VHH binders against p49116. Designs and how they scored, part 13

Target 1, 238 residues: p49116
Amino acid sequence: EGPLLSDTHVTFKLTMPSPMPEYLNVHYICESASRLLFLSMHWARSIPAFQALGQDCNTSLVRACWNELFTLGLAQCAQVMSLSTILAAIVNHLQNSIQEDKLSGDRIKQVMEHIWKLQEFCNSMAKLDIDGYEYAYLKAIVLFSPDHPGLTSTSQIEKFQEKAQMELQDYVQKTYSEDTYRLARILVRLPALRLMSSNITEELFFTGLIGNVSIDSIIPYILKMETAEYNGQITGAS
Key: E = the ipSAE of ESMFold2; O = the ipSAE of OpenDDE; V2 = 0.75 times the mean of E and O plus 0.25 times the DockQ between their complexes.

## First folded at step 31 (VHH; framework vhh_brivekimig_d4)

Design d60 (at its last look DockQ between E and O 0.50; V2 from the best seeds 0.00; counts 0 for: pae E 5.8 > 2)
Fold by OpenDDE, look of step 31:
Structure d60 (fold): chain B 238 residues (1-238), chain A 118 residues (1-118)
Amino acid sequence: as target 1 above (238 residues)
Amino acid sequence: EVQLVESGGGVVQPGGSLRLSCAASGFTFSSYAMSWVRQAPGKGPEWVSVIRGSGDDTLYADSVKGRFTISRDNSKNTLYLQMNSLRPEDTALYYCARGYPFYRFDYSSQGTLVTVSS
């Protein structure tokens, strides 16, 4: 069989809403996050191996790993997103919630720690200077994780994950031949993703979704969207 | 300025039909997916349906699938929602939205009230 990923899977270009408001409101944050989420999911859809798993398995898989994919996306797109600014804005909005007595002290602590973990993760990835290929393979490794509960075709998922790992190894050996431990350094960052709460991520970035829409509930719809349509929405002329 | 104006709402008996319209202006209509969103009394907004800019693909909430049909006329900058087999639970204020409701937000729209009651 051919490689798991191709050069087409390396491109991961996020388009931010324009113009950036002076004050980053909830809508801007939510739309930005949504764009990244969509991009991440459409990226997954573009992988032939992912398509081969079938719609049901794909949905379950994305439901299980969307937070990790999203977080990797945040790291990869941190500069384009002005992530530090977004996170600062989120903190400011949280202050409002605190003033309104909407959060318990414990919850505030949890949320702030989560923000800190997000920042640290993204900073760590930046320090490692992860390139587009490495991000693509890391996302693939995260995507094809067989250890989530309720998954079907776990053997096949595991094979895809192994393939992603092997291709990453080959890439790193080829591209960074003088850095013997490059692969290890980047892989050891992945566990941090598992320690991040999807619920808190959803609360921070997606509170502006219409109604009681959850990420879990919209994943099937996002996966049914065409990439061209998504792209058209972000680049369409007003 | 993006403008969306809904119409076609009214009172109908269960099993009845209504057709909603949304007149759009202020943007290139054909370049955007369009959605219908509804909000029932005392409930949060609910995504109903979306149609792609080209009109060649549609998505529906499970609650309306098989009963509602979203369509558009790009030459008229108009979005439609044909609602058949209406149920009391379809009672809501219906809004037209540019894009996907979980991706883009509504622009200033009044909504159109649909009431399904015996």
Scores: ipSAE 0.193, ipTM 0.603, lowest interface PAE 2.4, mean pLDDT 89
Fold by ESMFold2, look of step 31:
Structure d60 (fold): chain B 238 residues (1-238), chain A 118 residues (1-118)
Amino acid sequence: as target 1 above (238 residues)
Amino acid sequence: EVQLVESGGGVVQPGGSLRLSCAASGFTFSSYAMSWVRQAPGKGPEWVSVIRGSGDDTLYADSVKGRFTISRDNSKNTLYLQMNSLRPEDTALYYCARGYPFYRFDYSSQGTLVTVSS
């Protein structure tokens, strides 16, 4: 019964496409977001407890929680990604869509509220100065959520989630012993992740996806990808 | 610099077959997933298929599943698309691309034209 996560699960280094263009464009935003998505799914795949659940359960879990993992990744990597600049550019493009009557008023309101909630979430995480261990355990809690409809092995998933919660509690208590309420402040941020719409996340960050491909449809392929192929996708350049 | 050169297109009758090839250079071919993408006249690009770098995992668009087979020969740096039971709806300019559909694709500007006459 070893720990749920090892040191390899704590490091979470996002590399950005180079060079950064003079003006942000859809392709740069989509490539940047795709790198974060791949990093997040490969992070999940590397966990022995996740591997033990089997391929069908793995796919179901990631389909259910990829947006929550992605949002935690955005918060963790907000500076590296220049997330505030990306969101500002998106807001500007929404304003242009209003001028051209391309979106309904209800849709624009929905998207703007989502952007605001995302910014608030990222700001709250930055204010708490969440460290890499804490992010890793929060991602594990989100990943091993037994509450999603249609899951198999929910008893085992629940046990893994409880193990992640216990290990987070132990870590915070040992590392931040002078801060009695840190764990509680961290945990109350998690419900906001369930309010994030995966469809709006796709619209905001993945508009460069081609044709009939969605994140949901490519998840099984990403989960089967070999480490060498993954590294080639984010480090190869010309 | 990445170079992708398509060949094997042509005119074929409905129900016929064609085999497309894509010669790749300028990168470690076996380290990358490769895709086929097509663009019919007057339409946006449509992803067709992807194959993993090792060649052992494939994924197909529903519109071509069961009729098309993607493959690769890593010793020759070549990607293939076997197209069977062709339909007029398959008429398009076909491109190979390095990577996954949600990344920027590296295309040749030429592609290879497939025309299925009715």
Scores: ipSAE 0.064, ipTM 0.490, lowest interface PAE 5.8, mean pLDDT 83
ESMFold2 (binder alone), look of step 31: mean pLDDT 83; pTM 0.832

